# Designs tried in a protein design chat: VHH binders against Galectin-12 (LGALS12). Part 41

Target 1, 336 residues: Galectin-12 (LGALS12), of Homo sapiens (Human) (q96dt0)
Amino acid sequence: MSQPSGGRAPGTRIYSWSCPTVMSPGEKLDPIPDSFILQPPVFHPVVPYVTTIFGGLHAGKMVMLQGVVPLDAHRFQVDFQCGCSLCPRPDIAFHFNPRFHTTKPHVICNTLHGGRWQREARWPHLALRRGSSFLILFLFGNEEVKVSVNGQHFLHFRYRLPLSHVDTLGIFGDILVEAVGFLNINPFVEGSREYPAGHPFLLMSPRLEVPCSHALPQGLSPGQVIIVRGLVLQEPKHFTVSLRDQAAHAPVTLRASFADRTLAWISRWGQKKLISAPFLFYPQRFFEVLLLFQEGGLKLALNGQGLGATSMNQQALEQLRELRISGSVQLYCVHS
Short names: E, the ipSAE of ESMFold2; O, the ipSAE of OpenDDE; V2, 0.75 times the mean of E and O plus 0.25 times the DockQ between their complexes.

## First folded at step 22 (VHH; framework vhh_6fv0_2)

Design bb6 (from aa6 with Y104F; at its last look DockQ between E and O 0.54; V2 from the best seeds 0.67)
Fold by OpenDDE, look of step 22:
Structure bb6 (fold): chain B 336 residues (1-336), chain A 123 residues (1-123)
Amino acid sequence: as target 1 above (336 residues)
Amino acid sequence: QVQLQESGGGLVQPGGSLRLSCAASGFTFDDYTMYWVRQAPEKGLEWVSDIYSSGSDTYYKDSVKGRFTVSRDNAKNTLYLQMNSLKPEDAAQYYCARDSYDYFPGKNWFDVRGQGTQVTVSS
C-alpha cells in the first residue's frame, strides 16, 4: 500500500522583477538627479506582487493602482513595506486592506511593527464592487497618506512609522492588477484644496498612437493642466509636444533633442529657448510632462519637478485647438 | 501566548436562544477585529459574524441577520454572540477567531481561533 507522495505545493516564486537597468555598460549617462527619476509603470503584474520603490517613499510621492476586483474576491491588501524580507517579516508602514465579504465593502488599515499589528482603523464606505474596475491613488504627504478611490477622496492615514523607511510595495490577495504607477504629486497643485485627479495608464490604446492628436475645442483656460506620460523608445530621434491653433500654427512647442540632449521651447517662428534642466529623455526612460496654463504663460514640470515658465499671450492660449505629440515615444497617458 | 476560549454552547430547541462567550488573552484585544465562525458536520468553516475593534461596526452572514448579535467587552477581553431564534441549520461547532490582517494564499482571514463550543439545535 504505497503512500502517495505528498505533492510539494509549488513554491510561490516571488518574482522579484529586478527592473533590468539594461544600462549598456558604455554610455556614461549623465547622472540624473534622483528627484527626476520616475519608476516606470508595471502592467499586469502577477499577484502576489512585490517590488522595490525606487528612491523609497517621501512626501510628494504618489502610487497609482489600476485593477479589477474579482467577482469572487474576499479581500486584497496593498502593503507599503520597510523591506522585502520574508523572514523576519518586514514592517508594514501602511497596510491597506479592502474587504468584500460584507454587504457593504469596507477597508481596514493598519501598521505592522516588530511582527505585531497595531490598532486597526476602519473606513466603512468603500466604493469598490466585485467585478468592477478601479483606480486607487495613494498620495503620500508629510504626516499622512491620502487615498482616493475612483477619483474621490476616501481616507487619510497618519503615519505610525517613518515614511522614509518604506521602500517596498506589496500587493496580495484577490485582485487583478492592470497597472501600478509610481508618480510624483503635481507640483502645481501645491496649496490647492483640490484632490489630484488620477489619470489611468492606457496600454496600447489606439488613442495614444504617436503621432497623437488631442482636440482642445475650447482652447486652454488658466488652471488647466496638460498631462503627458510615456516611455522613450530605444532609438529615439525626436520628441515634441506642440500646441496648435485653429490654423494649425504651433505658437508653442516643447522639443526634446536627443542628438544634443537639449530641451527647448520653440516659438511659432522657430525661435529656440533652451530649458535649463537635466536631460531626462534617455532610451527606455519613463517620463511625465506637465503643462500648466496660467495667465500670461505656460509652466512646465518634468517628472514632478517645476522647470519654470514660458510667456504666452492669453489670446493665443484661447485660440489653441490641438495638442499634438510626436516622436520616438510610447504614450501611456494624455490628458488636457 | 495568544489564546481564545469559547463557552456557552449547548443543546437548544428550535426557536431557542444561546449566548456564546469567548475569553481572549495574550494580546491587545481592543486592537483587533474579532470573528465568529462555525463548522457544521461535513461542511467547511463558515463565517458568521465579525466586529470591529471599537465594537461600533458589526457584520453578519445573511442567514443569521436579525437573529444573531455580536458584541464585545474590551474591558473584559470578551467577545459575545447572542443567538436568537435558532434553527437546525445553525447547529455547528462555533469558534472565536482573531483577524490576521493578512490574506495569503492558503491562509484564513484569521490567525488564531479557539477550541470551539458545540451548538446543537434539536427538537
Scores: ipSAE 0.821, ipTM 0.928, lowest interface PAE 0.6, mean pLDDT 90
Fold by ESMFold2, look of step 22:
Structure bb6 (fold): chain B 336 residues (1-336), chain A 123 residues (1-123)
Amino acid sequence: as target 1 above (336 residues)
Amino acid sequence: QVQLQESGGGLVQPGGSLRLSCAASGFTFDDYTMYWVRQAPEKGLEWVSDIYSSGSDTYYKDSVKGRFTVSRDNAKNTLYLQMNSLKPEDAAQYYCARDSYDYFPGKNWFDVRGQGTQVTVSS
């Protein structure tokens, strides 16, 4: 006899529409603005999924969506919303709606303003099918969002509502979500609308042992990026990101010290040069360190904020063979 | 207020033809993908065809491909379904619908507003 068909029972799934929680009156967080607090990724969220976008959207923000199209999918949607109200409905600045009910998968994009859908836009030739795995990247620029699918540019959509009003992400419909990531592009590449070199790198529930070592078999070249994302431990002492050569000398080390709350560059000879910036590492809080390699130097951003640069010649960059991360952190992403 | 009014149904013999019409008002018709859906007795709504807002792209359920043709006249705010080579399995109440775009209300993905028009195929 045949096996019963897989899938959801009709009308038995409970869908909820909830607003992200805001802080109660009279409660205070750290005096540092929310822009210094990195938004952690979400793994295996249950759809429908609605969440706040920390700090709201702005040009240079990216959202990554990794998942699978179910075998019986008709369509799913990803909505970038102005709030999470149920009644009246929130405005939706960017509605991204892949459709699979035909033999020619495509995407419909639109905007919801004041309860009214505007003129739809269709993008044909979506290279996803029922059963496909996907990695979708939403890159928000100054005038438009660009969307890539599995590393290939697919569409752009000009804003019809102010991007600065968008603070909520919603995911609905026939989709299995493996991960949602919130990324900042390199803050030192002014005016760039290019996707970052390399591909988005969030993996399902990655586990990285600290001290962590990653090989750099070709060294580093201008334009390359190192990204480290982690969680500071409960009683931290220090944390380092080191770039080492074949002889295990470390021409450059970034060190965060919790005892005196300093961030510094450490030379191979042990000399410290303090980085003049707010100390943005906190017990039990997520962080992102971004290092950009450029001709003549190395630039640092912490939690999306550019903090400064240090000089390093090209030959020294090409001699580096190892990225090493140690100290009082847990890691969930290392890109090199 | 959004209104959709279907017409053109009737009784035909197998192999016959009908042309359905849907008059739309209360919204900007040429902004929306439009659908034909149908409901047979004791069955749910079934997608039949849809047509992009400009009229340039059309999509069909496999069982009607080659027999049915969807079209629209954006100047007249009217949607059409030409049904040829009708079969007994095509008998149903036919509705036009605009794209809902919205998943959340627990409704069908199709925004059905009219009473529909009955298509009956004798035998």
Scores: ipSAE 0.603, ipTM 0.849, lowest interface PAE 1.6, mean pLDDT 78
ESMFold2 (binder alone), look of step 22: mean pLDDT 81; pTM 0.810

